# Ledger of designs, part 3: VHH binders against F-box/kelch-repeat protein At2g24250

Target 1, 374 residues: F-box/kelch-repeat protein At2g24250, of Arabidopsis thaliana (Mouse-ear cress) (q9zuh0)
Amino acid sequence: MAMKKKISTSSIMPDWSQLPEELLHIISTHLEDHYFDAVHARSVCRSWRSTFPFPSSLLRQSYSLPAFPLESKDLCCTLEKVPLFLFRVLTPPDAADASSEYFLGGLGQDKSNDHVELPSPLQCSVKVNVPGTEPILMNMLDCQIIPLGHKYRLMIGCNPEEYSAAFLPLNEQGGGGEFVALLDCTDLFLVLRSTEMRWIRLEKPSTASCKELFTFRGRFYATFFNGDTFVIDPSSLEATPLTPHIDSNFLVPSGNEELFLVKTDFLRCRVSRLDEEAAEWVEVSDLGDRVLFLGGHLGNFYCSAKELPHGCGLTGDSILFTVGSRNVTYPYKYGVHTNKRKAEDNINCWRSSRENRVLFRNRYDPVLSFRVER

## First folded at step 1 (VHH)

Design p15 (framework vhh_6fv0_2)
Fold by ESMFold2-Fast, scan of step 1:
Structure p15 (fold): chain B 374 residues (1-374), chain A 122 residues (1-122)
Amino acid sequence: as target 1 above (374 residues)
Amino acid sequence: QVQLQESGGGLVQPGGSLRLSCAASGFTFSDYAMYWVRQAPEKGLEWVSTISGSGGSTYYKDSVKGRFTVSRDNAKNTLYLQMNSLKPEDAAQYYCARTPYRGSYWDTFDYRGQGTQVTVSS
């Protein structure tokens, strides 16, 4: 069945529009920490939409910042925390083919961004424009929602800015609002400490363009397209090269416990894990239940296959690699292998994976944007 | 059709120089960042250098910095790699490669040429 009513406990499907309000409230209490299920529940009918509130964790948390120093207008400046999801489209009949389309983005209410809320009781199908192809009609109730993490973005007035941002909360256990933010503003880095609420201009530690900013174990990490990688102390702002040295790679933090290095030679991937005590990268042949997402300018993410929806098409010991423009990305599924394979085989697999692609329709906002049509 | 064709490889003594060329066709050359990558026997592909579409930004592998210079002539749709002070470790098949997408500085590519062999003896 195309439409799934995941909160049913019976093999006999009731008329969901006729469910008693008391029962809906009982179900709602079980969904308070499961916002994907809450979003799906809101699409069943008007009664459910009114009963299940739009999750506050999907409403973009924002931090007020001082006026942006590289802007001539004195405009309000904020840093938004945008949750990121991978939406898997189920193409009927999904029983015969392993190929899948994916949409990368966030979730928002229809009143904050046009056609961004998924799903709506009156809007179960959307058309998505893909450059070079005919528009794709999707039924959003058939999508599987896979959590990837979050991205911070700078807002100047009502407009998102395309600067890489890293956010380090301080005193998280106390619930305090103190933080340090680091922005890559092309020619320089900008730092903001919440205790001072003033922009600090910091010279870039590399002459190359910044590839990625992220946080790991209370430090900032900056990678550059020439392979340079630096660790920046949030207090002193001192930048030191990452040891042992890495030439070209993707760094994937897994919480505060593990840091993975994914090397690609344009045809294959090799994964290593940092051994801090030995100060060396140790190659791993198996990722276990881990799924690594290399999201380009959107950042690198980790999840456990155990946390994924059953039947989502993703398994442990895999890497989804996204490349390309802000409008379209192409996920490539790589197995981690201990043995060298022929270069030809790997490049053919990489190019063949173009059948599986992620649509990122809004180039200035990592939020899924699409048009609803009947 | 997108085509990339390398030339200029050969045999040199340690400390010698070579200039590699790559003729591009089938796309708007100036819209794409380009790579030089190499593969030595029994080794994987190694990134060597990147140049932006305009030629205004260049990047190099640490072991070739100061010895190699990448450049491009967008009017002729040609990419170059000037290699000076060649070492035995530089011996490899050299490929020019296109970034998968216009204006991107990814360490991945969608097209490469057939390559040109660089041999450094003794």
Scores: ipSAE 0.000, ipTM 0.257, lowest interface PAE 11.8, mean pLDDT 66

Design p16 (framework vhh_7sr4_2)
Fold by ESMFold2-Fast, scan of step 1:
Structure p16 (fold): chain B 374 residues (1-374), chain A 121 residues (1-121)
Amino acid sequence: as target 1 above (374 residues)
Amino acid sequence: EVKLVESGGGLVQPGGSLRLSCAASGSIFSRNAMGWYRQTPGKQRDLVADITSGGSTKYGDSVKGRFTISRDNTKNTVYLQMNSLKPEDTAVYYCARTPYRGSYWDTFDYWGQGTQVTVSS
């Protein structure tokens, strides 16, 4: 039948606990990409909790690795997949500017917990480590959270390590569990193939320091501070220069769909998209619904403005990145600025603004921790 | 929580020497890249020297040949030996854990509190 514009429930409250299991399963399939909506659904009642699994994207996936070859002790190693989010800090820290609203961090289990899964389906609170203040306990139901992607980190024993990591699953559909991992160990690269389970030492393709490692369309990408960029085949481990060549800048993968090049100079920012068929970088005039985050050591990320929480203060066609004091200032509106030629439109002008600042500072573990509610 | 604690700063005459130390907590020190940075009032922090987990070193152009960075993994400590000090070396010196060599200071995970070095007659 035709849908009515308004249904009154003033006299009758629907009993959601009595909803048929088959309808709950249909709803749960629509919440697969909506992490916190799934968590909210699990808080309704016991029936919903059994029907809606805790989102796997909020759990740290862990891969057992051989003992680390650059250690004198034979310590256990694991590679953790840490999901990363930009979230609103509702209580500004005393040491920070009162205009601070956002924190960049991963969401995961409490550091004292060695289990991959959360200990209780009743967890509704996260411990937020805000730099310069005591940790803040925040209810997940009240959080405004923007998913940015993930970072892989190496764990040697119980300690997270400095080495950046890229992880490439080779058989996602077939269920083989095969993968290749690439680590930047400063002076060299280390490679691990799941089929061999032994560390391979790989000479860096550039003498410069590695800036970033990531995966895009089934290959590894390594960028270097001198502007060198290489594509590494996961099977042969051969490194080839990225064609066409790029200057020292930022590469931002948007899933497996697009690769963006962000060029910054003293005066302005420009974005190009890789056209692999033509083997050329095509400058874009605007980013549409895209928000690009340049997170430095935490990686470069993409999110869609269509998926932004209401009232988060961020809009599409924006670039967020760290400058100077580790602050992300008001988002740089790319389409507006690329169409102007005035000095006031240069990148240094918006950095000096103190209005509507996005602040994150990281002197602690950037990962938020789940805890069981009392 | 990783803590970095600097020591060894002070007042010294031009041409003098100082040795800075940075003590780090935890068993992860042997695998961390470490660096020394300095900041003059009103200016951004500049790289002085860094050292990788494997012992490879890099220096800022203004200090090359005068300063030496080293590490002792058994003591979880990184050192900066400063020779032939000049008035221009006057700054607060910071120890940092670096994610990778040549990182911008904004990307660093951990910083020390800083130690003052003053070179004056």
Scores: ipSAE 0.000, ipTM 0.223, lowest interface PAE 15.1, mean pLDDT 65

Design p17 (framework vhh_8fcz_2)
Fold by ESMFold2-Fast, scan of step 1:
Structure p17 (fold): chain B 374 residues (1-374), chain A 121 residues (1-121)
Amino acid sequence: as target 1 above (374 residues)
Amino acid sequence: QVQLVESGGGLVQPGGSLRLSCAASGFTFSSYAMNWVRQPPGKGLEWVSGISGSGGSTTYADSVEGRFTIIRDNDKKMVYLQMTSLKTEDTAVYYCAKDRYTSGWYDLDYEGQGTQVTVSS
């Protein structure tokens, strides 16, 4: 089932819904690392739903924060841990050569068509609003949900504010819930230490606009659109320029062991890895099992292709680039020997845009939004 | 509004040459990479060639490597495709496309009607 492009539990023969509890339990133990399969299994019937637990990774974790210092209304403030997913809309069976679309996003209740969030997986259908057409009902069983990690967002009252945020948990094994958070508030940075529970105003280390905030090896990293990059110590808050210097490119942390630099050049990109011993960027010819995401405003991150479901359309040695505020994501294979063929992958995405041009004003601008069907 | 206007196509014999032109307006031309893409009859779009914003770097599809040359004139806001040793397989409508973003290395933006190239005897 994990290998199936479409999981249609509702099409399972009546015999499957009558499976003994012991057999269902055996199946559920094999799905512990495949939460999307567990979610689909929960849609079969009530007995399956009671047997397959709701994945806790899909529940939003939040941290209560002191009132936001840049908001005059003293509204309640929370830092919400938003799980990041890659959603793949599967090709209809009757559509020869139809392309699958990929979207990055969180999972939750969408109260407005203005925000791209998929509903709870307990809801089997979502209404997809596509500009220029009637709304389309999409069955979640026809959509692959691929977990990619999480991002933090600031909630002021009931409104999601998209301040760029980096979250550094402390003493994770001890479970104290202690952390340090760094937020880009345009004109300044805000720092919150959970031990003090008060906002600290921090001067930005660069005059340019902040491009990205992330954590790597227990420190904060801040990149700026002018190419400035700084490493910020979470205790002292001292900002140190990253060595060796980079120009306006993309930094992608791969766990706590590797930092990649992605340099863009028309239809191609080059990836380098930081060699900390030599203090230099070393170009890599192959990413192995790694999939790098240039997630736009959702940040840059990676996943292992070994942890992705088979048949999801993604392999190792690839880069996915997210365009626009609605998180349309384009897959791009990386490799020195296939540089010329990368242009063909790009043209496939552009061809899809062109083929839909009479229906969609601009394909490079995201056209899909999701809302709860009631 | 971004505008890209292609010209220079026509009927040519196999082994012949053509120069395609693209006049650009509505954006800071030197800040964006420019591309040529084509659509052969009954087929999908095929990327042909690209040139960096400064003109310092070029790249080509395997099918045209060594036969086509992409050139740009930033002062005139023009992109050219010099085609030599044309083959019947090069028959297509040719489109000029800019990179969507200055940092968006593979996302393309286009607005033109294209220019028809027919290679036949």
Scores: ipSAE 0.011, ipTM 0.281, lowest interface PAE 9.0, mean pLDDT 66

Design p18 (framework vhh_enristomig)
Fold by ESMFold2-Fast, scan of step 1:
Structure p18 (fold): chain B 374 residues (1-374), chain A 120 residues (1-120)
Amino acid sequence: as target 1 above (374 residues)
Amino acid sequence: EVQLLESGGGEVQPGGSLRLSCAASGFTFSSYAISWYRQAPGKQREWVSTITSGGRTNYAESVKGRFTISRDNAKNTLYLQMSSLRAEDTAVYYCAKDRYTSGWYDLDYWGQGTLVTVKP
C-alpha cells in the first residue's frame, strides 16, 4: 500500500497571500502530517509563519537533568529527545537505474544565531550529513520524510554518551507533566524521577549486558543479550520477567496496542503478537501495513506502509534488519516464499540491492542532521 | 571472552593465491555463522563471504568462483581460500561472528584483521 502526497501547496503560496486567517488555519491543519509542506508554508511571509506552527515532530526537545553521578563528570547533563525519520533521496538527475538511497535519522532545526526558520522555497537547502562522505547540500523538495517515532540520548555537555535511554511521560498530554527516565550505564541502571530530580541507582535484573530499553503501555522493558526480558514498573521500580517467557531478543512495540516478537532461524522467520488475556504469544499470518525495523543502533521500531512512497521497495508486511555495519541491510518480506527464509539466498539478494539500503550517521549517534544555510 | 584472530595475509602478485585463517575462542564455534569482510584504504567495510553452522556458503558477486570459505569445527577455525587475486582485492580482511545461533546475521564480534596486498 502506497500513499501519495501532494507537495504543490507550498510552491503556489504567493497566490494565497490574501487569504483570511480562518482559511489559513484550516490549511495549516491539513499540513500537520506533511512536514516539508508545513515548513515551506512558514517561509512565505511573517503572517503565514505565525499561523502555521513549526512541526513539533521536527523540534529537538531536551530535559535538564541533575549532574551525572560519575566522579569525573562536572558538565551539564541533558536528555535529548530525537525524532527519527526515514528519508528517501533521489539523485538528480535520475540515472538510468532509478535507484534511491534511504537515510535513517533525525531532522531538526539549528537554533543557533537566532535563525530557526528555513529559507524561502526557492532557496531552501540543507546540509545532509551522509555516513562516510562530506556533507552534501540538498533541496528540501528532493526529500520525502516518513516519521518513525523518537529516540532518547544522554548528553553530557556537548557530547552524546553511549548509554541507552528510555523515557516515560506520566502525562502524555502537554503541559510539562511528570516523567521517569531509565538509563543503561553498562554496570548498573540509573533512574530519574521528575518529582525528585536526583539519580537513583538500580541493580540490573540480569547479569548479562542490556541490549535495549523501551517503553510500552506505561512500563519499561529491558532486553538482555542472554535472552532475559524484564518489565519494570516506573513507580515501584520492581522488575518482573516478561510473561510468557520469550526465546528471542527481537521485541517490537507497535504503538500502544501491540507488542511483536520476531523469531529467526535458517529456514523460517516467525512473528508473534502478545495476547495478554491468554498470556501467550500468538503467531500472526501477516503484518498488514506494518514495516518492522530490527537491530542496529536505533533498536527495534516500526513505521506504517501507508506513509511509504509508491515504488520505493519498502512495503507493508515486511521486516528490515540492520546490522552493526552501516553497509549491510537484510529486508525480509513476511509471508513471501511460503513464510520461509533461505539465509544464503536472502543475504545475496539484498546485500547487492542499493534501492533497499538503509544508512545512518554513525554507531554512537544514528541521527542524520539537517542544517539550514542562507 | 570471545576472540577472533586472523592470519595468512601478505603480499601477492595478480593472479596469485592466499589462504586466510581465523582462530576463534570463547564461544561454541560450531553453533554460529561466521563471515569474512574486507576494508580497502579509504573505503567502507564490504561483505565477502559467510558460512553457516550447517556448512552452507554464500559469496559476494565480486569474489564468486575465486574465493572459497570453509570451517573446521574441531579446530575452531574459519578459512578463506583466495585465488586469481586482483588489485581490487587489496584490503584488510576481517572475520566476524553472528550474534545468534539461529542466524539473522547481526554481528557482535570482529577480529583485528589481516592485510592482503595485491601488487600490480
Scores: ipSAE 0.000, ipTM 0.132, lowest interface PAE 20.2, mean pLDDT 63

Design p19 (framework vhh_7sr4_2)
Fold by ESMFold2-Fast, scan of step 1:
Structure p19 (fold): chain B 374 residues (1-374), chain A 119 residues (1-119)
Amino acid sequence: as target 1 above (374 residues)
Amino acid sequence: EVKLVESGGGLVQPGGSLRLSCAASGFTFSSYAMGWYRQTPGKQRDLVADITSGGSTKYGDSVKGRFTISRDNTKNTVYLQMNSLKPEDTAVYYCATYRSGSYLPWDYWGQGTQVTVSS
């Protein structure tokens, strides 16, 4: 009589539809900052969908604008607030060659291809268009999704334009709906105040090409490829050079609280914080819970390490470089760098690493297109 | 695949001159930016000079007016002309290549060439 352990093949799935409404509301409040978890919860059943509100941060906000003045025809024009994400595709841990890939982009709909704007976790598969490759079939439940912030894009008719845009909402929490927008239209800047709804032409403060437009503490910031940086007042439209002067580096706004300057040299970084009262850059020894994402063309972003998925390979006090579509991403530990880690050790580690793969991004449209088969 | 080979380093007296050369192979040289960096013992590598595929140049503050970077696309070579050398210029000088449009100077590096300025 040999003893045999009976392996239970029966799985009991929780009946989530039977959870009390009070408990669902408590869970809903905890998912407010976990946007895709909230979307997934809404897909469980009708009761959950009514209980978990659709995250406002995932809604594509659109602002109607006057006809674009640089076009020969009067075309309808809109400014879209596009949420940006870092998508990490997970490789199963039992695979002989364990690897992962990152994609930087937003969520969008391609009307010509029946793509949906947001994936549903209960749908069988989503085809993701990744620049430079054939479309990839992806299950969004197997993807780690990291929110990076927002980018504004100009739509003229149905077509996205390559113009860089910065958007300053006025009384956003008070519900006024008023705003000021600044566009880089290559040869000039265009400004629109919602109170006037007319385009204002503004001479560029630098003859160099504009690198990035962003907002910080109620003002516009414009950086240029020659290293020029200007602060533009949204009321007077006066452009003043950023003081103290900076070379061509990365500026990373962390909400309205902090503006970081990242100086890079051979995988080495120096990070400084702007002290506006002292009019100086103060070198930072560590970034705490912050992760800085340097995205070049798509802009520079901040996130909190508390919002990172478990096992994503990123921790606080780090910088992720996102340069080009063919370049491997490199997560840089700022605290380790300030402890005098050698640059040669860093490059050898990066070149031998299989943990990070190519980061893909749209060159002309920062939106990933998902196709849902119907 | 990509190879960068520096030459022209050596021992020189203060006030002297040296011309460094970097021979490149394994990529379309004319499409890439080229740069010179230097490293002193115990310190990080510092930018000396760079030159874009279009010929635009940038220099480190300590070498402006004394050093000149240039390139010859027919020879796949980048040069650094160093004039009025000072003891503080003593370092290993590295050639580097950057993809045009890259913001980070870490694509590829050479083995380095030693420059010593002393009497």
Scores: ipSAE 0.000, ipTM 0.188, lowest interface PAE 14.6, mean pLDDT 66

Design p20 (framework vhh_8dlx_2)
Fold by ESMFold2-Fast, scan of step 1:
Structure p20 (fold): chain B 374 residues (1-374), chain A 119 residues (1-119)
Amino acid sequence: as target 1 above (374 residues)
Amino acid sequence: EVQLVESGGGVVQPGRSLRLSCAASGFTFSRYAMHWVRQAPGKGLEWIGNIYYSGSTFYNPSLKSLVTISRDDSTNTLYLQMNSLRAEDTAIYYCATYRSGSYLPWDYWGKGTLVTVSS
């Protein structure tokens, strides 16, 4: 019983759940690289869930390994490939703030719940501090989400270990699944070749503590806190010092073509590119379309600004630094600051002046997981 | 309040072109993929295509050569350009999006705009 002076005709809305399976299959094929749109589609109905596969980029690939040689009990080991993402928390549209907060992390369900899909939208609601506003309840699937790469982590039984790991697939075209893994176990390195499936103890090439392990151009790279850097051949395991010597900070591989060295000082960030033929580091004045991500313990990554979503708040010639234990990061505009000497261009001052953004994480450090509110 | 409002429909002669618009409000338009879907009288839904927040477009293979989807994030507007219209293109055209909000419905549709191709 309703009486209105103006009568509205009700619209006939399409029933999305009644789409033919052939059409759903076409849509699912095109959503393969749009991770959370595919996750959303899977929640429409049972027909959509069976038609849209769970995004492969969100699945954690694992490799079975021999029992860990430093454990007293014979426990199963696995090496997990954890996909890493950049999440952008937007300011509300009515706020005239151009700044955005970003965080780095893996996305997925707790490994103890391996049969559970990603949390529903309700379970993905977290309280987030947004600049200039009161803390808000936000669904993390509403963030802009950018794939950045992956980190490998060691699992002993059901527990993750905080050992750095680098994974090198071999003969990708012909060897189909062969690999070499290198682990930093603090006092020593451990190597595993898939062809032998036995742990090899490798003496560390530096007396200093290992800072990072990564792969570049088919070889392992190990950096140490004293500035030592070594290139390790995956076959011979021979460690060769990287020339010229580096005194600090961060190596960032940009595909297989370029290796960048990022040095921070009290006024600015300096970036150099390795010229392997000349055996020298050549300082660069700008990064062009490159965005460098310095993820601390999560590793270092790059992407092209052309591959970033429009309006994501990031442009080329930028470096993102993690701040604090929550993997929160903020953009630093490299080219603009290269020839400036102002207090506002001081990286340490810039990082310390930024507000920490609080995101909820489970116990597993490289993986962000959503809080379930009861 | 999330709203999607389609416009630009009407009666069009065969062989001509028509551009439909969808004005979006109540959400951060630039963050979401947008879809065009149509329904001919007495027939089921037909997906036309989509455009992601990155600007990447994907089309129904049967329609790819006849349509172009674009967006203007500065005005929160989605567009569907249709060329070489045929009588078979007579349908109600909807714009749609999925919004993942724990407190809101997460699929949104406009009321649609009718396109009639008359001979």
Scores: ipSAE 0.000, ipTM 0.120, lowest interface PAE 22.5, mean pLDDT 64

Design p21 (framework vhh_7qbe_3)
Fold by ESMFold2-Fast, scan of step 1:
Structure p21 (fold): chain B 374 residues (1-374), chain A 119 residues (1-119)
Amino acid sequence: as target 1 above (374 residues)
Amino acid sequence: QLQLVESGGGLVQAGGSLRLSCTASGSSYAMGWFRQGPGKEREFVASISGSGGSTYYADSVKGRFTISRDNAKNTLYLQMNSLKSEDTAVYYCAAGTPWYRSGYEYDYWGKGTRVTVSS
């Protein structure tokens, strides 16, 4: 709930480092309900960092798993629950909704420089090329920070593995509830039930390569490059084909009530909603208050524009595309663009014009450069 | 894994013509051409839908370049006419797939083919 409050970026002022401890304690008490304000306060100086504890809700939770069955040695295996945030970059000249750049990233206490997510406490700088101005270097903590929820990541030993995964909590109230996880390990699926804590090998329902795994209405969904889509029961592990058949494997669950199909061809985006009564995909002209997130290492997901902070630059009827390995995210106004056929409305032109605006600090390095203040 | 291999680049005189090809090792949704000139950022040139029914061009090449594809051969083409010195660049073939979880390449790219237009 506290995460619904507007996130404001804190700047370091010379006089703040001299604030008395009594006032720091009062501020600390006030920030207990504002996790990002607490993180910003910690970036002021070392005395503030010792006074304001790192928010426990932003620490990475991990679940100890049995040794990974595809490794010849018994390596430590964990499932990390990583908090996920959208960072908005405001660059002059920048108009809301027209030219805003966004990044997806995690915020947590991490001492490894091998991860592409932002560790915390941290400073991360990205170089932004804006037409008509010299390139600027921006600190990501100077961005608006928007909470999006969590993603899950499989860790084998100390290295993250790039397996497609879906995590289904069976009881989301209180920590330590039951769950089922499904992993795509290329030639087979692996299933883990919290009640048994052992890996189960599951034959894939299609011979084609798996495109994505996700959960919707308490079941697993698996899509494949040949157009096959299957619904998998988490208890029986029985796979049944999704009807009606899709000609694209790009599905987005929107809460528990709606399933969207997104079709892209570099030129245009089309969204359809599943009508289960009619067994049809029905094209929609607008998304209302919905914001769809497509692509990137976390897959496809939804949020309600009503849950976004005022002034974040995003409104309903939006699709945010994350393309490539750098988690740069591009907002696309669906209802407006579906009625146009001009150059500026072409997804490929629109995307490429933004791809050239944002560069990582060192373009020879595929990951963000990090500085940790201690 | 999808591999894209460009060919057809070379040296050509201003006002001349050149045809680029890109062969894909697997299926893709839509394809396009991008280019990067000396000291410049990579820019969009042309794109074509999976069926070949829709094409789009950057204003700088519209009327001079034609994008086409042969889906039976899994090959993309760029016919370049009335070449100008500003068309000098490394040309990259790109194939689009739905933007999904890691483990597969997102924006499949070739290694590029060099086009030099002399005066």
Scores: ipSAE 0.000, ipTM 0.240, lowest interface PAE 15.8, mean pLDDT 66

